# VH-VL binders against RNA polymerase II C-terminal domain phosphatase-like 3 (CPL3), part 5

Target 1, 181 residues: RNA polymerase II C-terminal domain phosphatase-like 3 (CPL3), of Arabidopsis thaliana (Mouse-ear cress) (q8ll04r923to1103)
Amino acid sequence: FASQKLSLVLDIDHTLLNSAKFNEVESRHEEILRKKEEQDREKPYRHLFRFLHMGMWTKLRPGIWNFLEKASKLYELHLYTMGNKLYATEMAKLLDPKGVLFNGRVISKGDDGDPLDGDERVPKSKDLEGVMGMESSVVIIDDSVRVWPQHKMNLIAVERYLYFPCSRRQFGLLGPSLLEL

## First folded at step 8 (VH-VL; framework fv_ustekinumab)

Design s47 (from b04 with light chain S93R)
Fold by ESMFold2-Fast, scan of step 8:
Structure s47 (fold): chain C 181 residues (1-181), chain A 121 residues (1-121), chain B 107 residues (1-107)
Amino acid sequence: as target 1 above (181 residues)
Amino acid sequence: EVQLVQSGAEVKKPGESLKISCKGSGYSFTDYWLGWVRQMPGKGLDWIGIIYPGDSDTRYSPSFQGQVTMSVDKSITTAYLQWNSLKASDTAMYYCARDYEWSGDYTFDYWGQGTLVTVSS
Amino acid sequence: DIQMTQSPSSLSASVGDRVTITCRASQGISNYLAWYQQKPEKAPKSLIYAASSLQSGVPSRFSGSGSGTDFTLTISSLQPEDFATYYCQQYDRYPLTFGQGTKLEIK
């Protein structure tokens, strides 16, 4: 009964993780990130990653590993991003290294250009195309209400996860980033 | 079982075109990068480039940019390395290798058996 | 480009010996370093990634260490099947670059 399963659609950017392109990170912050990433490898659950081929750093939201384990028992998990296919696929592998959580349920709306769609000036809309099941059986977790114009009643809006200084600046925020703390 | 199977040895003359292949099986072909590495006789390993089969995005070594073309046909899970005009200096063993970027780490985890290309007059 | 230099270029050893091979990067690469083994007339095999993480299926006698510019591959008790050429490779930035190789020969 796949059509009757409760589905949970998870936004990637600013919801489950925060990513920054190499050229968006100042040299002093890159030095800090390299040290933190090396230390993070010694932990049971990694949260900081460097992707050479995509040209970016990725920081996972605190508590993500526990959240995904628990949510996967209650919902059929879907990933949704306005990023391109490469970004979506790599983030899915990162979050689900054993291939048991998402099982190919990944939606990417990017234009096959940059892995990260860094331009938030013209927000694009999302819809439930590609999500199998009834709309009444879908819950969406996203940091932005504006990208779901037809599905606001299904949406749980969460606080944006902004780790990198460039991400804070994109949203016009003042003060130090989580990286700087 | 993950396997990369490359096409057979080639003997060519300078100026001829050539397209060699690398067929992947036992894994999701479009979810991993595929790299090409050259090894001249008795020499070490030289990175040519990598291609992402899911969208054909490429990254070339500057030394090989414009000298060779990487492509894929995902319907038959096959990657290609192509020369428009071979030179004697292209004589080498060519390896394809799956680029394993699990959890942000990197390595060429599975390699093809190699294709020997000999270019002589 | 980051230049990778291995030392020694060749090494002779006996079964049971502890063997150490070094790799030096021309600039800091953190721990973004992989090691490969290549036997005569065969494709390379992945041994180690992230400077010290052992690849699945690789015997525990192999270990890697180092960070920054200086790296080491160690074989704690050499076996007959370990006679091969070993390559280090950085993945800190493009282009990806390999060391020139260290040939491990029977003494």
Scores: ipSAE 0.525, ipTM 0.794, lowest interface PAE 2.2, mean pLDDT 85

